# Ledger of designs, part 6: VH-VL binders against Lysosomal-trafficking regulator (mv)

Target 1, 99 residues: Lysosomal-trafficking regulator (mv), of Drosophila melanogaster (Fruit fly) (q9w060r2686to2784)
Amino acid sequence: SLNSQILYNFAAKFLPVDGEIEGEIIITDLKLYFLATYRCRYFNVNCDIANITEIWLKRYQHQETAFEILLDTNKSLFFSLQNADDWKIMREVFCDKIV

## First folded at step 1 (VH-VL)

Design r1 (framework fv_ramucirumab)
Fold by ESMFold2-Fast, scan of step 1:
Structure r1 (fold): chain C 99 residues (1-99), chain A 121 residues (1-121), chain B 107 residues (1-107)
Amino acid sequence: as target 1 above (99 residues)
Amino acid sequence: EVQLVQSGGGLVKPGGSLRLSCAASGFTFSDYSMNWVRQAPGKGLEWVSSISSSSSYIYYADSVKGRFTISRDNAKNSLYLQMNSLRAEDTAVYYCARDYYEGSGLYFDYWGQGTMVTVSS
Amino acid sequence: DIQMTQSPSSVSASIGDRVTITCRASQGISSWLGWYQQKPGKAPKLLIYAASSLQSGVPSRFSGSGSGTYFTLTISSLQAEDFAVYFCQQAYSFPLTFGGGTKVDIK
């Protein structure tokens, strides 16, 4: 759960293979959380920031506000942000991991 | 059995207010997001508003933003819709509906019986 | 907003007929589509979620198919209790939107 102070939060969509889930991304000093707006099977998706190996800028539909997180487990998480300003902040926060 | 029982509708003049209630039973109300969906006479369904299980996330259709307020009381197993500044276009049967968690949410598995709201002079 | 277009707006059918209703989304919604049945004076009832998953208690003569932008609801052998209005709904993103409805009427 969220035990650390929230440093950043962004409206976002989680993009699993089978759809699109609305929610928000919450970043603490140790973890990145995705919390879905409604209860669903993807209600609480999270990872340790230390386990993120790469972040790739992606297009979703025709928007350049999406990104894919690669984890050290060889799993990936795909997200879309609502606007370019939020993506700019994400890019600054994770500039050392952006490819 | 799951039941949603509605009350609070009626006839009101333009600019008036009404509060709709939806009483839930047969399930753990505090585990579910709840919604209001309306249907104008002879027309289709329009989603109006949603509220998450803890009231942390609330959404409204653009047509009702600033005029309607969705709320819930988990201790009383009740959902509410406060409707202010009512317009003729708000005339509809209003349904409360439960979010279908097993379907990944955003579907409505149980509905109230509906409450008629008529806005006319 | 995602627009949902249903076709036909009405269909006249006899008991035993196969009835197919189509729903088109203005944008890709993957498989996030539900179908509802509404009888006169009653609240809607969920029949199908995730495009093709049959809701518990719904007869097997109902089936859904499709993905992306094109979806169909099929009633394989129409029964007397199936005369109703049917609505599709996208569950992909807010605001949630419904199709205009298809009335299945007696011939």
Scores: ipSAE 0.007, ipTM 0.616, lowest interface PAE 10.0, mean pLDDT 85

Design r10 (framework fv_ramucirumab)
Fold by ESMFold2-Fast, scan of step 1:
Structure r10 (fold): chain C 99 residues (1-99), chain A 120 residues (1-120), chain B 107 residues (1-107)
Amino acid sequence: as target 1 above (99 residues)
Amino acid sequence: EVQLVQSGGGLVKPGGSLRLSCAASGFTFSHYSMNWVRQAPGKGLEWVSSISSSSSYIYYADSVKGRFTISRDNAKNSLYLQMNSLRAEDTAVYYCARDEGYTSDWFDSWGQGTMVTVSS
Amino acid sequence: DIQMTQSPSSVSASIGDRVTITCRASQGIYSWLGWYQQKPGKAPKLLIYDASSLQSGVPSRFSGSGSGTYFTLTISSLQAEDFAVYFCQQADSFPITFGGGTKVDIK
């Protein structure tokens, strides 16, 4: 059964402008987290779901498994998921914000 | 040795402004999210604001939104809190604090604290 | 906002006692909880992060447990330097919130 506190967990890569960070995305009812596998500059990236204005579907390394989150600060977070099933769930969770 | 050294506190009248500074040493400042946490006399801890390593993500407590501005200068290893339109309820010791794991939002290193008193 | 409720607000204990402090979150926060110790006139010190991970340099008599909405901090054998105020803190959502504190006093 699904933990009511954590709604979804996905293996993911966080893609800052100059890097690629392995980790996982955790989604709760209020927040989206990215937890890096190793302690690094981007070890724990957090954002409130309410602060997400748009989500753009993207391609990464010829796969349709990436997306870019635009925040109300006009900053963006770029992620790549490992498989199509996780990507489908991500689309459904944020269907009202997808452009 | 990780150190956070604070300055800039004092006594100010309601409606006044004050800028707090926090000078970091002993670690790679540009890798860590930084925070301001306050404590009113005899009261508990209240988180005030956070800023990510690159200043891309900034958050404020509702009680200070529109009045306080957090900023950082990574070249100077310094964190700032600009406090405007100060109110009596802003009277507190203000601490700067470093995230434990870069962006973990647990605070493993704290400054010594700076007293801010807002009174007539 | 996530409200953090600590109990008790104060406890009187003797050296060697086992002391347990509890913390409840108003909603699920997984393991996104930390514990701090604060002595008079000093900044807080992080003891436990991620609900049960002991911070480097913290004595092994301190331990944390719990997940979701219910958490505990245990001091297995209280020492003289442990008389302080203890706070829990959630890191799940902004705004970051702290419990009201538990004062551990000499009996």
Scores: ipSAE 0.006, ipTM 0.605, lowest interface PAE 10.1, mean pLDDT 85

Design r11 (framework fv_ramucirumab)
Fold by ESMFold2-Fast, scan of step 1:
Formats: structure tokens, sequence, C-alpha cells
Structure r11 (fold): chain C 99 residues (1-99), chain A 117 residues (1-117), chain B 107 residues (1-107)
């Protein structure tokens, strides 16, 4: 569970290689979480904000609502936001990491 | 119709202060970011400052950081730019503009700020 | 900062001509790019956002294309009212930056 203050909460889809999972992105001062209930099970993917090296803006289903987070481990997380205002906040929060 | 009406420009001496205003109508002001963009005589466009719909996120160009303050009053549908410690290099037409993901879909008419050297 | 370079700096064309203006980003900006038209003594007007999306009320003779670092604005049939300076703007990465402008003369 989350022990830090929640700064932001966005409705989002996590986009693994072979599907999509609807959930929410939670941003705290230290971490970014993606939380969902997927096939009747709790789903959690997360990363430390300090480990984010860059964010690439992407298209998903012909819409400019997606972004890919690149981690210092050479792994990436791919998301699509469902709300235009949340997309705007995401760009503001991570403006220095957006490529 | 979306309207942004500006006021508050003028001639000011170096080191002086000036406050620009932008009055919005025709849309829900509190749903949009607001921005200031300037243009020096005969030059191109330079982004100056942005403020989010809630005022939680505020950004400044390096050239004005520490001297200019952007603010908004959502109850009055108004945007402001307080300009302190003005320099000759700040001489420009200043535009207020409504933001969507930081492209600017509607602009005010502009107000001239002249700082004598 | 991401630098936006426009070319040409100016172009003269006849009414009815196809005019193409280019904009290059110093690093990839995906398609987070807008195009603006500015007529003498007036505020800029948004023409295109997201590299290719036409703003409501803008004539269909304007179109945008490109992604990454290379973008174009095309006026398919130049009209007398198209005398203006055109600017690109990236909104991929803070700080927001504009191109230097391209002056289009109708003559």
Amino acid sequence: as target 1 above (99 residues)
Amino acid sequence: EVQLVQSGGGLVKPGGSLRLSCAASGFTFSDYSMNWVRQAPGKGLEWVSSISSSSYYIYYADSVKGRFTISRDNAKNSLYLQMNSLRAEDTAVYYCARGLEYYFDYWGQGTMVTVSS
Amino acid sequence: DIQMTQSPSSVSASIGDRVTITCRASQSISDWLGWYQQKPGKAPKLLIYAASSLQSGVPSRFSGSGSGTYFTLTISSLQAEDFAVYFCQQYNSFPWTFGGGTKVDIK
C-alpha cells in the first residue's frame, strides 16, 4: 500500500506488449504506481521517480494520449491516459524528463 | 465567443515595475492553463510564463525568473503578470494566451511594454 | 532547450501557388508541434496543433505533417489573405520554444 502522500491520481491504461490493463496512476514524492484489478486480481507496477531517465510521448490507437517511461535499468513502462487534463498535469510534473 | 482582453502596458524606466492584466470571457476560465508570450519589436515569439488551471503549477522562462510573477483569479476570470526589475531587453508586445497541452489556441490583442535604456 | 529552426526565412509566391514551410527540432518532439499565423500588427492565430490537426475555423488549404524532428506546413493554394509570418512551436518539453518564423509574401 501507499505510505507517502499522494500528489496525483490519473485514470490510465497500462500497455504491455500483448494487451492493455485499465487502472490508475498514483504519483507520490518518491514513486509512480500503476494500480488495477485485472482478471479479479490486484495488479501493481511501479518505479522510483529518481530512476526515470526520460519520457517519450507516444500515440496509442491514433491518439496522442500515451507515454513511455524509460528507467535507468533499460526497462520501460508504457501508458495511455484517459483524461486530457491528466495528460496536461503529467507533462507538467515530468517536463524536465520529456524528450 | 472566446475573448481575451488585455490592459496595463506602457512606458517604464529600467528597474521599474508594471502589472499586465488579461480579462477572459466566453469559456470556463478555470478549466484552462493561461500563458504569457512576448514579442520584441521585429523579432519572433518567446514564451514567458505559464500557470495551470488551479495555480498549482507555475513556470517561468529563465530570462524572467525571479523578476516576473504570474497569477490568476478564477472568480474574476482574470490573468495577471507582475513585472519587477524591468530591463531594456523586456521591451516587447506581451500576449496572454489560453493553453491546451501548451499549444495556445486563443490569444489576447497584445499590450506594448517599453523599457527605456 | 529544444531549438526550432524554420526554413525558408522568407518566401514570395503567386496567388494559387503551393507553399511549403519546414520546421526542424534539435531533438525528437514526436508530434507535439503547433503552427501559428501572424498578420502585421495582430496577435498570432493557431492553425495546426499536434503536427497535423486543423484548428476549427481554419481553411482546409492549410495542412501540417511530420513527426520526430522534421515538420512541414503546406498551403495548397495561396490566397491574398495568407500574407503573414508563420511560426512553429514545440510543446513536447519545457521550456516551450518557437521557430524563428517564415515570412510569406503573396507577391
Scores: ipSAE 0.000, ipTM 0.573, lowest interface PAE 16.5, mean pLDDT 84

Design r12 (framework fv_ramucirumab)
Fold by ESMFold2-Fast, scan of step 1:
Structure r12 (fold): chain C 99 residues (1-99), chain A 123 residues (1-123), chain B 107 residues (1-107)
Amino acid sequence: as target 1 above (99 residues)
Amino acid sequence: EVQLVQSGGGLVKPGGSLRLSCAASGFTFSTYTMNWVRQAPGKGLEWVSSISSSSSYIYYADSVKGRFTISRDNAKNSLYLQMNSLRAEDTAVYYCARDSPYYYESSDYFDYWGQGTMVTVSS
Amino acid sequence: DIQMTQSPSSVSASIGDRVTITCRASQGISSWLGWYQQKPGKAPKLLIYAASSLQSGVPSRFSGSGSGTYFTLTISSLQAEDFAVYFCQQTYSFPPTFGGGTKVDIK
């Protein structure tokens, strides 16, 4: 659900090595969350935006709808958005961090 | 130092109510998903409930839906479990636990736990 | 719900022994498995996440392996402080579920 702290909300897939997890990306002024639907895997990602060191545009299934974020811990998170318009908004949110 | 300090609990009759509290310190409580996990005497662990950082996402085990309510007060760094319509089967040590969400492979793993609070439901 | 089955239910071993505990999932969970240690009267402690990743501060004698439905926790050289019950946990599918536990007794 949306509340006053949420700046952006995107339907997304989290892409670990072993599959796809449906969910939502939620961005606040300080945090990026990925909240999986409980019909799939019960899985949440919560990271500080300040801890994101790089963001890379990626293709997923032949479409430019994906991105990978690198955290200061050398961990990476790979996501796919439903459409290119959502990806353009994501790029604008993080344009200062895209290399 | 991350600490979760629990209070509440005790002996209650079937149908009674109890409220458990968990006070957090040593980390930014408002940014973590928090959980309640219980353990019946001599038994294994059972996840009971979770609440997201903003309280937007709340989940319950089927065994407690409609009877238990999880809540949090981020200004007070506190997590609560309101337990109503208690049954003998709810007798357990209840732990509050922090979800470790900073790495994708650590999501839904419980990296820090409170000391536990005993809840005994007996007539 | 995904059922987690641990074996053995208990094991007795001597200091310095290699101890292996197994965990089976009722369906494929990829590598989404953690291991916890619980000492008598204490809360559980996270040892391993993502099947094989060692939690910060956990001694290197602990290691995890496996994927899919079959997983193992190994203690390469048992120490006195390793007397505990060990639990596996899947994080693949809601709700998260735990194994029944394996008690390690030190002779």
Scores: ipSAE 0.012, ipTM 0.635, lowest interface PAE 8.6, mean pLDDT 83

Design r2 (framework fv_ramucirumab)
Fold by ESMFold2-Fast, scan of step 1:
Structure r2 (fold): chain C 99 residues (1-99), chain A 121 residues (1-121), chain B 107 residues (1-107)
Amino acid sequence: as target 1 above (99 residues)
Amino acid sequence: EVQLVQSGGGLVKPGGSLRLSCAASGFTFSSYTMNWVRQAPGKGLEWVSSISSSGDYIYYADSVKGRFTISRDNAKNSLYLQMNSLRAEDTAVYYCARGWDYDTSLPFDYWGQGTMVTVSS
Amino acid sequence: DIQMTQSPSSVSASIGDRVTITCRASQDISSWLGWYQQKPGKAPKLLIYDASNLQSGVPSRFSGSGSGTYFTLTISSLQAEDFAVYFCQQANSFPYTFGGGTKVDIK
């Protein structure tokens, strides 16, 4: 639950294999959530920060504003942010896990 | 306990303006989308506007586009509806309603008590 | 816009009766549908979410079913406190739209 304190929130796109979903990334001290702007089949996309093993810096539509996170389950989640400033903050949050 | 407490409203002449407020408590306000829904006397429910948790994504019913502005202040746990160029057809009880976050898939699980807006000469 | 057609507009029933209310969407909304109860002078209260899930604190005599374009709310054994207007709502896409409502009069 989002009962934990919210540290950051950013406009973002979640990028599953079959599309783009607009929404927001919410980061607490324990978890990363993605909240879709429209209700959709990808509800409850979230992960424990402790379970993130790697973060891969990616380009999306020719901009350096995307990243992919790898979970300890070997599942990956791919996101893009609106701008480089938001992405820089995200990078600092996950500095120990960036590849 | 989750509470949404509304204020504002009243009687205004056509062409006038009003601002409605909705004060939230008992939950992490900044994690939820928020909504305004209205109900004309003796009629059904009409969705008016939605705002994302950050405030960056906003949607309006066609009937209010260009006249109403939804906004939120997450530091104050408050939701607002600025209503301009009011018409007789805007006469209704206005409700604020909590949307959804990642832990809930509910459309509108908690509602404010409602605020009456009357547009008449 | 997705139009929600609700029937009947009103029903009069005796205590203990089974009451069924239907809701049709003009296009496929999967399970993105909620049911609300509204008593005179009060804000609506969520009864059912995601077409069939009972909200916490709601009596088990209420149930929802359906998917796609056809949905049903059932009250298995009507009680005196069930006098109210009931609404369906789709949350599949903007604009969010509500059914016209069904008034349940308890005889």
Scores: ipSAE 0.014, ipTM 0.651, lowest interface PAE 7.4, mean pLDDT 85

Design r3 (framework fv_ramucirumab)
Fold by ESMFold2-Fast, scan of step 1:
Structure r3 (fold): chain C 99 residues (1-99), chain A 119 residues (1-119), chain B 107 residues (1-107)
Amino acid sequence: as target 1 above (99 residues)
Amino acid sequence: EVQLVQSGGGLVKPGGSLRLSCAASGFTFSTYSMNWVRQAPGKGLEWVSSISYSSSYIYYADSVKGRFTISRDNAKNSLYLQMNSLRAEDTAVYYCARELPYSYGFDYWGQGTMVTVSS
Amino acid sequence: DIQMTQSPSSVSASIGDRVTITCRASQGIDSYLGWYQQKPGKAPKLLIYAASSLQSGVPSRFSGSGSGTYFTLTISSLQAEDFAVYFCQQYDSFPLTFGGGTKVDIK
């Protein structure tokens, strides 16, 4: 459950190898969550912020609104944000926490 | 402040069509999933349709599939419900509602629009 | 489809009373349940989301509990403005479904 204080919340798409899943990114002091809007009980993605080793800025549909996070488990998660303004905020948040 | 203002209801004969509109203000409309919910006179709430923020995911209640179309125009901050082949049992107050991201609960609702299907 | 069975259908209560309303889901829905209040002629208002989380601006006398298939909404000390119809709703899967409603009336 989401017990920690929510610091940021962004509408987003999770981009698996095949397809797109709409949802939102929630950032707390300890974790990043992605919660799907499908109403699918088991579909969520999360990771500890401390386990993120790198963030790669990416393009999606010809705009700089996407990013890929690399975890210490050698897994990666690929997301796109809906708005350029949200992407700028997210970029500053990650720069502060991970750089 | 968050507002959802509805329009487009009315009286229509069975087999007719109506388009409902819901105008959003006070929040970034393009980042929220939206819903239509109806309530027949003196009865409970019935979910009608959902649309994700980019229109990539759309769902309908079985009772309206093939007859109703949900859509949105994010540039105009507007949500629509096109209702075709209307039946007497579609008579209801129709509400648009914004979806809360964490739990998918509906945190803000429009004032409602009455749709009456009668000969 | 997930059926939401709400009980009781009506409750007669006095100001200051503790009121409890129950919802049962026909299958497990984890905590994907909300509670709404509706007054005559008005749109519903969200009270509780995620089964137990209080919506901003809602008085603390409202609380929700439960998970899986059994859920309750409690009003710890009923106020005059609380006389309304209450609905539960599951958000776990499509189609989304509501309970039949509970009317809270004055004794």
Scores: ipSAE 0.013, ipTM 0.653, lowest interface PAE 8.1, mean pLDDT 85

Design r4 (framework fv_ramucirumab)
Fold by ESMFold2-Fast, scan of step 1:
Structure r4 (fold): chain C 99 residues (1-99), chain A 122 residues (1-122), chain B 107 residues (1-107)
Amino acid sequence: as target 1 above (99 residues)
Amino acid sequence: EVQLVQSGGGLVKPGGSLRLSCAASGFTFSSYSMNWVRQAPGKGLEWVSSISSDSSYTYYADSVKGRFTISRDNAKNSLYLQMNSLRAEDTAVYYCARVEYDFWSGYAFDIWGQGTMVTVSS
Amino acid sequence: DIQMTQSPSSVSASIGDRVTITCRASQSISSYLGWYQQKPGKAPKLLIYDASSLESGVPSRFSGSGSGTYFTLTISSLQAEDFAVYFCQQSYSTPYTFGGGTKVDIK
């Protein structure tokens, strides 16, 4: 269950190789979740915060609203945020991991 | 030991109802999404329904929508399928299956119950 | 709905043979494909997830490859316990759909 441990919740787009998925990022003290309804179904991408090695600023559609999370498995997650205030939250939470 | 043990099923007439149960052990049930998949005699596999870890989202195949209801009780580590208005074409072995709604593992059904036979005939 | 087409529907093989099963998706599904083995009277067992990742406990003679619309499952040296039905499944979008199955029979 995600409910009582949520620290932050904001709109985001998950950007897999084959599409663009609109949903929400939920940050708890242990995990980052991306939750969405995608193609009429529940969609979940998550990772342990402890397993995040680096976060890279990226551009999406020529805007500096995106970031890529690199995990200790060498896998990555690519997200775009909707507004500057949400990006401030990400920078505050992950300041020691942003490259 | 990670396992899913099923119960329920049986023979019913068209228009009847049955409730299937699936009991989980050996893992944190409340952390996984759960699914029902069926297989008609001599046929292939058909996904029937899914439920998210906290019951916030449920999904159904068009063939069962409005007749079947998936539910779970995380305190009892149990998954259920309530089947109403049963038709001859619902005759199948029904499996419960665990899935990670996880981008990395591609939503694979990694643990399956043993199956429960449901026969709908006059 | 995404259609999954498997070929062949059946194959007769001998112990030690290489067996290849193909699966085609009606649209691109990236790598969101799993392979399952089913023996008579038993539930399916996951062999491969994410098109090419071997499930824990599955023998290394099983391998998967492909992306997009074309996928293969290969059994490099068929053993007695491998005579079964094999199914592919797309998990790219719902409804999740399975291929029609490939029966691997003894020659």
Scores: ipSAE 0.016, ipTM 0.619, lowest interface PAE 8.0, mean pLDDT 84

Design r5 (framework fv_ramucirumab)
Fold by ESMFold2-Fast, scan of step 1:
Structure r5 (fold): chain C 99 residues (1-99), chain A 120 residues (1-120), chain B 107 residues (1-107)
Amino acid sequence: as target 1 above (99 residues)
Amino acid sequence: EVQLVQSGGGLVKPGGSLRLSCAASGFTFSDYTMNWVRQAPGKGLEWVSSISSSSTYIYYADSVKGRFTISRDNAKNSLYLQMNSLRAEDTAVYYCAKEGIYDSYPLDVWGQGTMVTVSS
Amino acid sequence: DIQMTQSPSSVSASIGDRVTITCRASQGISNWLGWYQQKPGKAPKLLIYAASTLQSGVPSRFSGSGSGTYFTLTISSLQAEDFAVYFCQQGYSFPWTFGGGTKVDIK
């Protein structure tokens, strides 16, 4: 729940199989949320940080600012960040999970 | 000038089908996410389905998944709800509603409602 | 799903009264809450969005407050046209859910 203190937030795209959803990634001490900004229903995209097993660097549209989060349930979430500075923060926050 | 005018509805037997229509005027229909919301007699409001401006993202309440199909025709400024395999519990007034393009995306414009009665 | 609970389910009031309706979310929804008014035989009408922002054209006697899980709608001086059912709705997490409604009736 966003009742926890927000530590970071970044502009991002959530990348489901058939599209792009623009929004923001919000990181608290316990959870990672994706909140859509452009009339979208992906407000329910979230995961417990403790359940994240690996984060893989990915390419999206020839840019290397994307990543895939692998959960302990074998589900994955794929995101693209809008700028390199936000990616640096992601690396710092999740350095122990990035492969 | 901003208005949603609904049509369709009526009495249908269980297992039957019905198609609802919602005609928009006074705003650029193709820019907005549209919703269907229903209200059973004497009950509260239940969100049914949403469709994004370009029809790219479509969502349904668990109670109607696999039975209802939302669609839109931006050239005709019209929203539709195709309802198949109707059940008694689908009996309700059905409203079409537009999402505002501002904080919290509220349902800011509503149609007048269309009664759907499913009984044998 | 996020459950929205409204209290009271009904209230009897007189013209000029201050009426307060509450809405509780089963989990935190920040300020992603709207209030709607529904008059008999009519569609709902948006009154307030983002918990506390008054929709244009809505009388200033209506106000909203709260964040997280606890929200209130206040009518500062009830008028004849305010006798209606009021619903809260969360827009934070899909699917969208509404409160059960509060009927404001004449005493």
Scores: ipSAE 0.007, ipTM 0.598, lowest interface PAE 9.4, mean pLDDT 84

Design r6 (framework fv_ramucirumab)
Fold by ESMFold2-Fast, scan of step 1:
Structure r6 (fold): chain C 99 residues (1-99), chain A 120 residues (1-120), chain B 107 residues (1-107)
Amino acid sequence: as target 1 above (99 residues)
Amino acid sequence: EVQLVQSGGGLVKPGGSLRLSCAASGFTFSRYSMNWVRQAPGKGLEWVSSISSSSDYIYYADSVKGRFTISRDNAKNSLYLQMNSLRAEDTAVYYCARDHFSYDEGMDVWGQGTMVTVSS
Amino acid sequence: DIQMTQSPSSVSASIGDRVTITCRASQDISSYLGWYQQKPGKAPKLLIYAASSLQSGVPSRFSGSGSGTYFTLTISSLQAEDFAVYFCQQTNSFPLTFGGGTKVDIK
């Protein structure tokens, strides 16, 4: 059950080792969620913002729209956003929260 | 207060058209997927259509596909259902309903319902 | 399409009774199942999501269990305000489908 206020949402692709999964990134005051393409359940992921240790800027398909999140568990999550404007907002959000 | 308020129902003849509206308040409408669900008199609930937060994904029940169009105006916090080629079996109370933003948490906010009667 | 079969269609019970309603899916839906309560002339109200998670503000006498294809909603001690129709709904895939409903009535 989620009682958090939604602060941001972005169309995105989750990039596992093989393939890509379309969906949406939702950021609240405490957590980041990835919700796979509407009603696709098996690839939904979430993490606490406080548990993010590093964020790496990445390229995907020759575009500077991707990023990789490293968690304190040493697990990483790799995403691509649809446009540069969403990426700039995402970068500013993470700079405010993590530094 | 988180709320959905509906309008636009009525009595229409077979083959006619109606447009239903659902006005949202008390939450950031543009971040939630929305649904239309109907209930025929004395019957159970039937899902009609869904639309994602930015209108990128739209789904319809087979019974209404090609006749009904779901749409939204995020700037006006409004959801719509355009119903064309109406049939007697479309007679029902129509509800708009919000998905929780994590889709596995069901439809957590519902409008009051709008009666649509298709009769000659 | 995923068919949702709900039973019983009606149950007569007294205040204080334990009431159990069942729901069967025609294929595996994991835990992607919600339960709704509907009172006459009113819109449905979400009670349970993800098969077993209680929605905020819903009394603890309501509980859900099950996974895969077989699910139950239990009201541990029926109260006057609980006389209503209850529906299950799969949230796994499109088209979204509901059970036929169970009317909980006064004995």
Scores: ipSAE 0.006, ipTM 0.633, lowest interface PAE 10.0, mean pLDDT 85

Design r7 (framework fv_ramucirumab)
Fold by ESMFold2-Fast, scan of step 1:
Structure r7 (fold): chain C 99 residues (1-99), chain A 118 residues (1-118), chain B 107 residues (1-107)
Amino acid sequence: as target 1 above (99 residues)
Amino acid sequence: EVQLVQSGGGLVKPGGSLRLSCAASGFTFSSYAMNWVRQAPGKGLEWVSSISSSSSYKYYADSVKGRFTISRDNAKNSLYLQMNSLRAEDTAVYYCARGPYWEYFDYWGQGTMVTVSS
Amino acid sequence: DIQMTQSPSSVSASIGDRVTITCRASQGISSWLGWYQQKPGKAPKLLIYDASNLETGVPSRFSGSGSGTYFTLTISSLQAEDFAVYFCQQANEFPYTFGGGTKVDIK
């Protein structure tokens, strides 16, 4: 995770079971980070890209802007992107992981 | 070779202002979050402020909110800390540090002393 | 704010000794903990990130372990260049907070 460079960043919402957290997704060659706009319990959510087993395309509020990341620990992270262009890039970056 | 070279610092009176600079080389500056961490004489480390690679997100310790402003110039590979309304409690060595995505500080500047006294 | 407590505050040791430093967080921080070494008059140097990952260029005699609220830094065979102050840091949330430091001094 150290000495990584940013490849992509997107405005996004992290969707834990108890709410919506606004922030950005940052993708490097090694990790995916979610950084919340404001300090909160979910401020620094991240995972190693190598630990991602599956990505499921989801709808959020009737739009095709969401995805769920399944980790090898059987934990999942649920995000919504702000626009279709960012969604297209996510699909290209993780084409080998998308179910 | 990653290097962070600091300048600025000095002696100021309470209520005064000072601007610290940190010049980066040896890495793609625009790809990393940057930070300021201080250390009062004989004391431990205190995180002061962080700025995202794009400058879109800036965070501050409660002790400096409203008085300090972090900024960066990616074209010049430089990080800045504008310090206003300085207090005796701000007396410390200030370090700039590279922090990959907010987490840890893998490279540090040499530090610059800021002394606030009457 | 998450409080980080280090123990001991100081330890006197000889070259070749095994030194263990502990760090406790006031709440769970998963593995979001780093360890730093600071020599007199110098900036800190990152030794370990994510609780147990050795930073590039750091000697293998340094190791970290732990998760949740309890963490340890171990120096398996102390060398002359290891006499320094060591700090832990939680990276789970802002504000990032450091332990009070542990001074490793010569006997």
Scores: ipSAE 0.007, ipTM 0.634, lowest interface PAE 9.6, mean pLDDT 85

